# Designs tried in a protein design chat: VH-VL binders against Putative multicopper oxidase GMC1 (GMC1). Part 23

Target 1, 132 residues: Putative multicopper oxidase GMC1 (GMC1), of Saccharomyces cerevisiae (q04399r243to374)
Amino acid sequence: LINGKSSDGETIKIGFNTEYLLLRIVNSGMSGTQVFHLDGFQLIVLEADGIMIKPFIVQTINLAVGQRYTILVKLKSDTSFIRMINGCNKMMGYITKQWWFYKEGAHLDLPKNPNDVSIEHLPGFTKAELYR
Short names: E, the ipSAE of ESMFold2; O, the ipSAE of OpenDDE; V2, 0.75 times the mean of E and O plus 0.25 times the DockQ between their complexes.

## First folded at step 12 (VH-VL; framework fv_diridavumab)

Design n6 (from f7 with heavy chain S31K; at its last look DockQ between E and O 0.81; V2 from the best seeds 0.00; counts 0 for: pae E 2.4 > 2)
Fold by ESMFold2, look of step 12:
Structure n6 (fold): chain C 132 residues (1-132), chain A 121 residues (1-121), chain B 111 residues (1-111)
Amino acid sequence: as target 1 above (132 residues)
Amino acid sequence: EVQLVESGAEVKKPGSSVKVSCKASGGTFSKYAISWVRQAPGQGPEWMGGIIPIFDIANYAQKFQGRVTITADDFAGTVYMELSSLRSEDTAMYYCARGDEYIWGDYFDYWGKGTTVTVSS
Amino acid sequence: QSVLTQPPSVSAAPGQKVTISCSGSSSNIGRNYVSWYQQLPGTAPKLLIYDNNKRPSGIPDRFSGSKSGTSATLGITGLQTGDEANYYCGTWDSSLSDYVVFGGGTKLTVL
């Protein structure tokens, strides 16, 4: 679930003149590591579990149950849409959701959503971290 | 005016190490990704790695992993690249180049003039 | 690295148009932005195009960039003798974890 919604293809509106996203993400689930990725963007991790850390940069980040991160994302000036890929590792497979950030005033004619996106092929993904 | 200046040319023997520097002026360098790119005569450029000094995050091309070390001195406004276990194929022009702010950029907008490293026996 | 393939040379007369291709894969050009560089003899590379199709300040609009699938193209119209140089494409390669890979270059001759 993302913000209590299980639907694929949901959208999140952001301001027209946004240059950075500051995201506070948490795995509030009961089990299973969550995978978070913004297609085409780097994730600058600034804070873990409420504590400022030495920053690191990744393309894909894993969250164990109850883990929280504060993430800074630098947008490009012409960004209209951002595909968010979230995955959850279950015992027998992976469950993937695709959501979209879009800028206010952008036309909501979103690109076709390919069904075969796999968390196994995301940049920076490692299987070992999903089983912690 | 942004300006990147590499240290002077070097002549080295195989098996030794070289450490070249890149001094930045005309702006703050610490928030930018500063990369090292080399180019052998008649060849295309080759990214070696870089550093984002404000975060102290270094990243290296797979080809150079274990042989290259990139560091920064915030006070001196200088980035260093050390290449160890030199071979004749390391003979090239070495450039420092400025990428994006806070992240690993996908282009370089400023380049130094370059410095030669010659490896010969 | 030759993961990005460029023609070794192209030529055209002054005033004409030329295109330079850069072929890659789904792990580089297919998912990442492309940049282009001009290198005059004896000089460092100079950024010509970034983010597939954008020009930095001071680059005239006769230089253009585009990409489709796993290929990118640099276009130059109104060729001048001063355009004679080597041209390189660059992009991030997610499969190698290298943040930039470059093409082998294309020598443009204006004749």
Scores: ipSAE 0.409, ipTM 0.756, lowest interface PAE 2.4, mean pLDDT 82
Fold by OpenDDE, look of step 12:
Structure n6 (fold): chain C 132 residues (1-132), chain A 121 residues (1-121), chain B 111 residues (1-111)
Amino acid sequence: as target 1 above (132 residues)
Amino acid sequence: EVQLVESGAEVKKPGSSVKVSCKASGGTFSKYAISWVRQAPGQGPEWMGGIIPIFDIANYAQKFQGRVTITADDFAGTVYMELSSLRSEDTAMYYCARGDEYIWGDYFDYWGKGTTVTVSS
Amino acid sequence: QSVLTQPPSVSAAPGQKVTISCSGSSSNIGRNYVSWYQQLPGTAPKLLIYDNNKRPSGIPDRFSGSKSGTSATLGITGLQTGDEANYYCGTWDSSLSDYVVFGGGTKLTVL
C-alpha cells in the first residue's frame, strides 16, 4: 500500500518550478520491508526515524516496519515526470508498484508502466537490509 | 567566474604517495561535488573519485579503493587527493573537476589545468 | 576498454557537419544524462554539452547534443579548423554505485 492505496500507476502532482523534492517516507505497514526507488535519481538521505544523520546518497532505500526516512531529491530543469518504484518484501516474494510524480502543466499522458520491474534488479538494491 | 587551481607537478618514486590539491574560487564551494579525473598519456579521462564537502561524502572508483583518499577543507575551499603505493601506471595528468550540486553529477562544468604526476624509479 | 564506445576518429572539411556517436548501456546512457567534452591539445577537457542537449554559456550553437535509447550523439556544424580536438562523452553508471564513466574519445580532424 502507498498512502493507503494498493493501485498501480497512481500520480502525484508537484509544483511547476520544483527544483528539489523533500520526501518523508514511512513504512506504516504491519509487515514487510518496503523498497523505495526513483528511476534515474539519487536519493540524499538526511533524516532517519526523526533524527538528523550524516547524509548519504543511495539509489534505493529499504524501510523496515516503522522505519522513517527524509530524503532530498534534486530534479533536472527538464524533468517532467518521475517514476517511483515501490516494492514490498512479503516473506516469499516481492510486490512492486509504480507511481509517477509529474510537474504541474505537464501532459497527463504518462508513460506506460513497464511490466518487468523487479526489486532485485533495482540499482543499489541490497537484500542485507530486508530483515531488519 | 569559477576557477580550480591545482598544485604543481610531482615526480615520485614507485611505492611512495602523492597529494594533489585543488583550490576552488569564484563561487560557492561546499555544495558542489569535486571529482578527480586522471588521464594517462594517449588515453581518455578516468574518474578516480570525488567528494561533496557539505555532506562530507567521498566516493571512489572501485579501481582505486583503498589506495586513494579524497578530503576537503571547507575553510580553505580546497579539495585534496592522495594516492598511495604509486606505480608507473599512475603516471598521468590529474584533473580536479566540479560536478553538480549536492549529488554525483553526470557532467563537469569547470576543470583545473591539471597536475602532472610522474612515477619513475 | 572504455565503458562508453566512441569512434576513434572522424574527419571533415571546414564548413561541413560531423557527428560523433557515443554508445552505452541501460545502466548508464539509458537512464542518465550525457555530457560532452572538447579537449584541445595540451589543455584540460572543456564542457560542451550537458544534460544531453544543453550548452553551457560561451559554447556556440554549432555544437549540439542528442540522446536516444542507450546512445548519444554530438553534432558539430560549420566545422572550423579550431574544432580539431579530441571529444569525449561522459555520464554516470547506475550499476557501478555513483561511478562516472567516459568514452574512449574521438579524434576530430579538420581536412
Scores: ipSAE 0.785, ipTM 0.906, lowest interface PAE 0.6, mean pLDDT 91
ESMFold2 (binder alone), look of step 12: mean pLDDT 88; pTM 0.900

Design n7 (from f7 with heavy chain D100E; at its last look DockQ between E and O 0.82; V2 from the best seeds 0.00; counts 0 for: pae E 3.2 > 2)
Fold by OpenDDE, look of step 12:
Structure n7 (fold): chain C 132 residues (1-132), chain A 121 residues (1-121), chain B 111 residues (1-111)
Amino acid sequence: as target 1 above (132 residues)
Amino acid sequence: EVQLVESGAEVKKPGSSVKVSCKASGGTFSSYAISWVRQAPGQGPEWMGGIIPIFDIANYAQKFQGRVTITADDFAGTVYMELSSLRSEDTAMYYCARGEEYIWGDYFDYWGKGTTVTVSS
Amino acid sequence: QSVLTQPPSVSAAPGQKVTISCSGSSSNIGRNYVSWYQQLPGTAPKLLIYDNNKRPSGIPDRFSGSKSGTSATLGITGLQTGDEANYYCGTWDSSLSDYVVFGGGTKLTVL
């Protein structure tokens, strides 16, 4: 579930002049490690569980149950859409969802291919934190 | 205008270390990724690693992991690259280059003039 | 040996148009922005194109960039003798610990 929704291909509108995204991501699930990825972007992690940390940059981040991160994302001037890939480690495998950020005024018909990506193949993905 | 001024040419023996400096002026320093890119004679550029001073994050190419150290002095506006256990294959022009703010960039918009490092017995 | 593949050389007469290709993969050009550099003999590389098709200040509009799929192209119109140089493409590779990758370079000769 993302924001209480199990659907795939959802969209999140962002401001037209947005240069940076500040994302607060929380794994509020009952079980399972959540995997978070933005296709083509680096994730600058600034805060962990409400505490400012020494920043680090990753392409994919794992969130155990209850974990929270604040992530800064730098956009390009011509960025209109951002594909968010989210996976959940479920006992016997992974469930992958795709959501989209889009700038106001640039919204188009977005592709919906929930099964074209596997989180285990995401850049920077590691299994080291899936069971913590 | 942003300028990157590198230290002078170096001649080193195999097994020794070299430390090259890159001083930035004319713009902000700490928020931009500064990378080291070398170029052997007749070859293309090769990324060695870089540092984002404001985050104190340094990353290195796998090829040079354990042999290169990149540091920054924010007060001096200077980035350093130290390469140890020098080999003849390390003979090259070493450039510092400014990348994008806050991230590992897709491009380098400012380059130093380069520092020639020659490794010979 | 380079992650990105360029033709080793191209040539044309003054006033003509040339294109230089840069071929990569889904983990680099396929998902990331491409930059192009000009390197005159005995000088450092100079940024010509960034973010696929944008020109820095001072770069004439004779230089253009485009990207499609896992390939990028540098275009040079109105070729001048001063354009004789090596040209390199560069980008970010998402699959490597090495974030930045370059092409092998293309030598442009003005006939």
Scores: ipSAE 0.803, ipTM 0.910, lowest interface PAE 0.6, mean pLDDT 91
Fold by ESMFold2, look of step 12:
Structure n7 (fold): chain C 132 residues (1-132), chain A 121 residues (1-121), chain B 111 residues (1-111)
Amino acid sequence: as target 1 above (132 residues)
Amino acid sequence: EVQLVESGAEVKKPGSSVKVSCKASGGTFSSYAISWVRQAPGQGPEWMGGIIPIFDIANYAQKFQGRVTITADDFAGTVYMELSSLRSEDTAMYYCARGEEYIWGDYFDYWGKGTTVTVSS
Amino acid sequence: QSVLTQPPSVSAAPGQKVTISCSGSSSNIGRNYVSWYQQLPGTAPKLLIYDNNKRPSGIPDRFSGSKSGTSATLGITGLQTGDEANYYCGTWDSSLSDYVVFGGGTKLTVL
């Protein structure tokens, strides 16, 4: 669930002139690793489990249950929307959801049915813990 | 204006190491990705790796992992690249290049003049 | 071989137009922005096009870039003898974890 919603294809509006996106993400589930990816963007990890850390940059993040990150994302000037890919690890692999960030005032023309995402083939995917 | 100056040319034997420097001036240094790109004679450029000094984050091309080390000295405004276990195939022009601020960019807007490393027996 | 494929050479007369192709894959050009570089003899590469089709300040508009599918194209109109150089495409390749891969280059001859 993302923010208490289980729906695929949800959208999140961001400001027209947004240059950076600051995200605080947490795996609040009872079991299962969560995978987080923003298609086409790098994730600058600034804080882990409430503590400022030596930054690192990854393309895909995994989170164990209860794990938290603060992430900075630098946007491109011509970005209209950003595909957010979330994978939830279950016994037989990953269940995926896609959400979208979009800029206010952009012509919202979301890609049709992009069901070709493989969590384990995402750029920079790893099962290893990223910070300990 | 931004300037990048590599250290002088070097001649090395196979199996040795080389350490080259890139001094930045005339602009912001530490928040930008600074990369090393080499180019053998008659060939295209080849990205070796880079560093984002303010984060102290280095990343290396798979081909060079394990034998390249890139570091920065923020006060000196200088990035260093050390390549070990040199082979004759490492003979090339070595450039430092500036990319995007804060992230690993996919283009380079400022390049040094380059420095030659020659590896011969 | 280079991950990005470019023709080894191209030529045209002054005042003519040419295109230089760069062929890649879904893991590089298909997903990521393309840049182009001009390298005059004896000099470092110079950024000519970034973000597929944008020109840095000081690059004349007779240089243009475009991308379609897994291919990118550099266009040069009004050819001048000073355009004689090697041209390289570059992009990020998600499958290699290399943040920039370059084409092997295209030598433009103005005859």
Scores: ipSAE 0.314, ipTM 0.752, lowest interface PAE 3.2, mean pLDDT 84
ESMFold2 (binder alone), look of step 12: mean pLDDT 89; pTM 0.919

Design n8 (from f7 with light chain Y33F; at its last look DockQ between E and O 0.74; V2 from the best seeds 0.00; counts 0 for: pae E 3.8 > 2)
Fold by ESMFold2, look of step 12:
Structure n8 (fold): chain C 132 residues (1-132), chain A 121 residues (1-121), chain B 111 residues (1-111)
Amino acid sequence: as target 1 above (132 residues)
Amino acid sequence: EVQLVESGAEVKKPGSSVKVSCKASGGTFSSYAISWVRQAPGQGPEWMGGIIPIFDIANYAQKFQGRVTITADDFAGTVYMELSSLRSEDTAMYYCARGDEYIWGDYFDYWGKGTTVTVSS
Amino acid sequence: QSVLTQPPSVSAAPGQKVTISCSGSSSNIGRNFVSWYQQLPGTAPKLLIYDNNKRPSGIPDRFSGSKSGTSATLGITGLQTGDEANYYCGTWDSSLSDYVVFGGGTKLTVL
C-alpha cells in the first residue's frame, strides 16, 4: 500500500515551479521490505530513522518494516512527470506499483502501465541495509 | 567562466603512488560533482571516480576501488586523486571534469587540459 | 574492451554527412541518457551532445544525437576539415557499479 491505497497508476500533483522534492518515506507495513525508486532520478538520503546522517546518494532505496528515510530529489527544469516505482517483498517475490508525480499544468498523457516492473533489476537495487 | 587545472606531469615507478590535484575556479565549487577520467594512449576515456564536496560523497569505479582515493578541500577549491600500487597500465592522461550540481550526472560539461602520469621502471 | 562499442573509424568528404554509432545494453544506453564528446588532436574532450539529443551553447546544429533501444547515433552534416577528431559516446551503466562508461572512440577522417 502507498498512503493507504493499493491501486496502481495513482498520481500525485506537485507545484509547477518545483525544483526539489523533499520526501519522508516510511515502511509502515506489517511484513516485507519495501523498495522505493523514482525513475530517472537520484535520491539524496539526509535522514535515517529520525536522525540526521552524513548524506549519501542512491538510485533505489529498500526499507525494512518501520524504517524511515528523508530524501531530497533535484528535479530537471524540463520535468513534467516522475514515475514512482514501489515494490513490496513477499514470499514469492515483489508486489509492484507504479505511481506518478506530475507538475501542475502538465498535459496528462501517461503511458499505459504495461507488465510488472522487475524490482531486482532497478538501478542500484540491493537487499542490504543502506545505512548503518 | 569555469576553469579546471590539473597539477603537473608525474613520472613514477611501479608499485608507488601518485597524487594529482584539480583546482576549480569560476562559479560554485562545493555543490558540483568533480570526476577523474583517464585516457591511455590510443584508447577511450575511462571514468575513475568523483566527489561531491558539499556532501563529502565519493564514488569509485569498481576497477579502481581499493586503489584510488578522491578528496576535496573546499577552501582551496581543489579536488585530489591518489592512485596507489601503480602499474605500467596506469600510464595515461588524467583529466578532472565537472558534472551536475548536487548529484552524479552522466555527462561532463567542463574538462581540464589533463596531466600525464607515466609509470616505468 | 569498452562496454560501449563504436566503429573504430569513419570517413567522408567535405560537405557530406556522417553518422557514428554507439552500441550498448539495457543497463546503460537502454535506461540512461547518452552524451557525445569531440576530442580534437592534442586537446581534452569537449561535450557535443547531452541527454541524448541536446546541444550545449556554442555547438552548431549540424551536430545531432539520437538513440533507439540500446544504440545511440551521432550525426554530423556539412562536414568540414576541422571536424577531424575522435568522437566518444558516454552513458551511465547501472549494472557494473560504474556510474559512467565511455565508448572506445571513432576516428573521423575528412577526405
Scores: ipSAE 0.242, ipTM 0.721, lowest interface PAE 3.8, mean pLDDT 83
Fold by OpenDDE, look of step 12:
Structure n8 (fold): chain C 132 residues (1-132), chain A 121 residues (1-121), chain B 111 residues (1-111)
Amino acid sequence: as target 1 above (132 residues)
Amino acid sequence: EVQLVESGAEVKKPGSSVKVSCKASGGTFSSYAISWVRQAPGQGPEWMGGIIPIFDIANYAQKFQGRVTITADDFAGTVYMELSSLRSEDTAMYYCARGDEYIWGDYFDYWGKGTTVTVSS
Amino acid sequence: QSVLTQPPSVSAAPGQKVTISCSGSSSNIGRNFVSWYQQLPGTAPKLLIYDNNKRPSGIPDRFSGSKSGTSATLGITGLQTGDEANYYCGTWDSSLSDYVVFGGGTKLTVL
């Protein structure tokens, strides 16, 4: 579930002049490590579990149950859409969902969601972190 | 206008270390990723590593991991690159270059003039 | 060997158009922005194009950039003698810890 929705291919509108995204991500699930990725973007982690930390940059972040991160994402001026990939380690497998950020005013046709997305192949993803 | 001023040419013996400095002026320094890119004679540019001073995050190319150290002095607006265990293959022009803000950029908009490092017996 | 592949050389007469290709993979050009650099003899590289097709201030519109799939292209119209230089493409590779990658370079000769 993402924001209470189990659907795939959902969209999140962001401001037209958005230069940075500040994302607060929480794994509120009952079980499973959540994997978060923005295709083509670096994730600047600023906060962990409500505590400001020394920032670090990753391409993929893993959230154990109950974990929270604040992530800063720098956007390009010409970025209209951002593909968010979210996966969950569940029962010997992975469930992967794709959502889209889109800038207001740029919403014409959303890109098609690829069907070949696996969190195992996400940049910076490590299985070791799923079992922390 | 942003300028990156690098330290002077260096002549070093194999096995020694070299430390090159890059001073930024005319703009914000600490929020930008500063990278070191070297270029051997007749070769293309090669990324060595960089630092984002505001985050105190340094990253290095795997090739140079353990042999290069990149540091920043925010007060002096200067980034340093130290390369140890020098080899003849390290003979090159060493550039500092400014990337994007807060992240590892996919471009470098300002370059230093380069520092020639010659490693010879 | 460079992660990004460029033709070693291109040539054209003044006033003509040339294109320089940069071939990568899904982990670099395929998902990240491409930049282009001009390096005149004895000088540092100069940014020509960033974010695939944007020109920094001072770069004439004779220079253009495009990206498609895992490849990028630099276009130079109205070729001038002063354009004779080495040109490099650059980006970052999501699969590498090294982040930044460059092409091998293309030597442009103005005939």
Scores: ipSAE 0.755, ipTM 0.901, lowest interface PAE 0.7, mean pLDDT 91
ESMFold2 (binder alone), look of step 12: mean pLDDT 90; pTM 0.922

## First folded at step 13 (VH-VL; framework fv_diridavumab)

Design p1 (from c6 with light chain N31R; at its last look DockQ between E and O 0.81; V2 from the best seeds 0.65)
Fold by ESMFold2, look of step 13:
Structure p1 (fold): chain C 132 residues (1-132), chain A 121 residues (1-121), chain B 111 residues (1-111)
Amino acid sequence: as target 1 above (132 residues)
Amino acid sequence: EVQLVESGAEVKKPGSSVKVSCKASGGTFSSYAISWVRQAPGQGPEWMGGIIPIFDTANYAQKFQGRVTITADDFAGTVYMELSSLRSEDTAMYYCARGDEYIYGDYFDYWGKGTTVTVSS
Amino acid sequence: QSVLTQPPSVSAAPGQKVTISCSGSSSNIGRNYVSWYQQLPGTAPKLLIYDNNKRPSGIPDRFSGSKSGTSATLGITGLQTGDEANYYCGTWDSSLSDYVVFGGGTKLTVL
């Protein structure tokens, strides 16, 4: 579930003048790892499990149950939407969900019939814990 | 205003390593991505990797993973690139280039003049 | 060769217009901004265009950029003999985790 919702294709509005996106992500599930990716963006990891760390950049995050990260995303000035790709580790691979962030005032003309993304081929994908 | 100066040209034997430095001046150093880009004779540029000094972590191009190490010395305002297991196809001009603040970005607005690394017996 | 494909050469007379294409894929040009560089003989590349179509300060408006789908185009109007150079496109390629990949280059010959 993402914020208590299991549906694909949900949207999340962000402010029209937003230059940075600060996300606190948590795998609050009972089992299974979660994969998090923002298509076309770099993820600056600032905290791991509540502890401020020396920041590092990744393109894809893998979260075990109970893991949490604080990430910073630098947006481009003409970005109207951002595709969020989430993978949930299941038998024989991953169940993929796609959500969108969009800036207030943007025309909601989301990409039609987007291809399913291979979680295992996302840039920077790893099954290992990112920070230990 | 911003200037990037690479260390001098080097001639190396196959199988050895080379370490090239890039001194940055004339602006904020620690928060900007500094990348290494090489260009073999008659070919286009090739991104090797980069570092954002304040994060003290580097990212590397897939092709160079395991052969290149990029580090920064914040006090000296200097970024280093070490390329190991040299071979003749590593003969090229090596540039340092500045990208965006806090991320690598998809362009470079400042370039050094470059330094030649020649690999020969 | 290069993940971004450019024609190896292009030519036009002084005062004319030329375009240089750059073909990529959905993992690079299709999702990410494109930059363009001019490289005069014996010099480092110089940024001409960033964010698909923006010019840095000091770059005249006779240089332009555009992007459609997985292809990008550099336009140069009012060609001058000093424009004779190699031109490279660049972009982020998320499938390679390479924050900049470059085209193989296009040699522009004036006259």
Scores: ipSAE 0.484, ipTM 0.804, lowest interface PAE 2.0, mean pLDDT 84
Fold by OpenDDE, look of step 13:
Structure p1 (fold): chain C 132 residues (1-132), chain A 121 residues (1-121), chain B 111 residues (1-111)
Amino acid sequence: as target 1 above (132 residues)
Amino acid sequence: EVQLVESGAEVKKPGSSVKVSCKASGGTFSSYAISWVRQAPGQGPEWMGGIIPIFDTANYAQKFQGRVTITADDFAGTVYMELSSLRSEDTAMYYCARGDEYIYGDYFDYWGKGTTVTVSS
Amino acid sequence: QSVLTQPPSVSAAPGQKVTISCSGSSSNIGRNYVSWYQQLPGTAPKLLIYDNNKRPSGIPDRFSGSKSGTSATLGITGLQTGDEANYYCGTWDSSLSDYVVFGGGTKLTVL
């Protein structure tokens, strides 16, 4: 579930002039480490479990059950869509989900929903949990 | 105008370590990604790693993981690159280059003049 | 061997137009922005184009960039003798732990 929805391919509208996207992510599941990735974007981790930390950049993060992160994402001026990829990193057979951020007023031609993504092959992915 | 001033040429023996510095002047560089890019003779540039000084956390190319260390002195406005266990293949020009703010940009707008590192027995 | 593929060399006479191609994949050029660099002999690379088609301050408009699919192209019009140099494309790869990748370079000879 993402924000209470089990569906795939959902969209989230963001402001047209958004330069930075601040995301607060929590794994509220009962089991499984969740993987979070934004296709083509670097993730600046600012907070872990409610504690401000020395910021660091990754391409992919793992969230253990109950774990929370605050992530900052820098956007380019001509960015229209952002593909969010989410899945479980420790169990086979789970469906990888893709959601989309899109800027308000942007051309609503969402990219194809490719099936070319695997959690295991995400850049910077590791089975280890992120602790810094 | 932003200037990146690198330390002088180095001649090293195999197995030794080299530490190159990159000092920024003419502007703020603490929030910008500073990368190290080397270029062997007759070859193209190769990204080694980078650091955003204000974050004080470095990222490295997989090829150099465990052998390269990138650090920053924010007060001195200087970034350092240390490469250990040097081998002949490490002979190259080593550039520091500034990327975008808060991210490792897909471009480098300012470059140092480069530091020649020669590894020979 | 380089992640991005460029022709080894191109040549043209002064005043003519040349194009330099840069071929990548869906994980790099296909998803990310491309930059181009000029490197004169004995000098550091100089940024010519960023974000596919944008010119930094001081770069003349006879330099242009474009991207389509998994390929990028650098265009140089009004070729000058001073344009003789090596040219490199660069981007970052969304499938690598490494961030930044470069092409193998193209030597431009002005005839």
Scores: ipSAE 0.708, ipTM 0.891, lowest interface PAE 1.0, mean pLDDT 91
ESMFold2 (binder alone), look of step 13: mean pLDDT 90; pTM 0.925

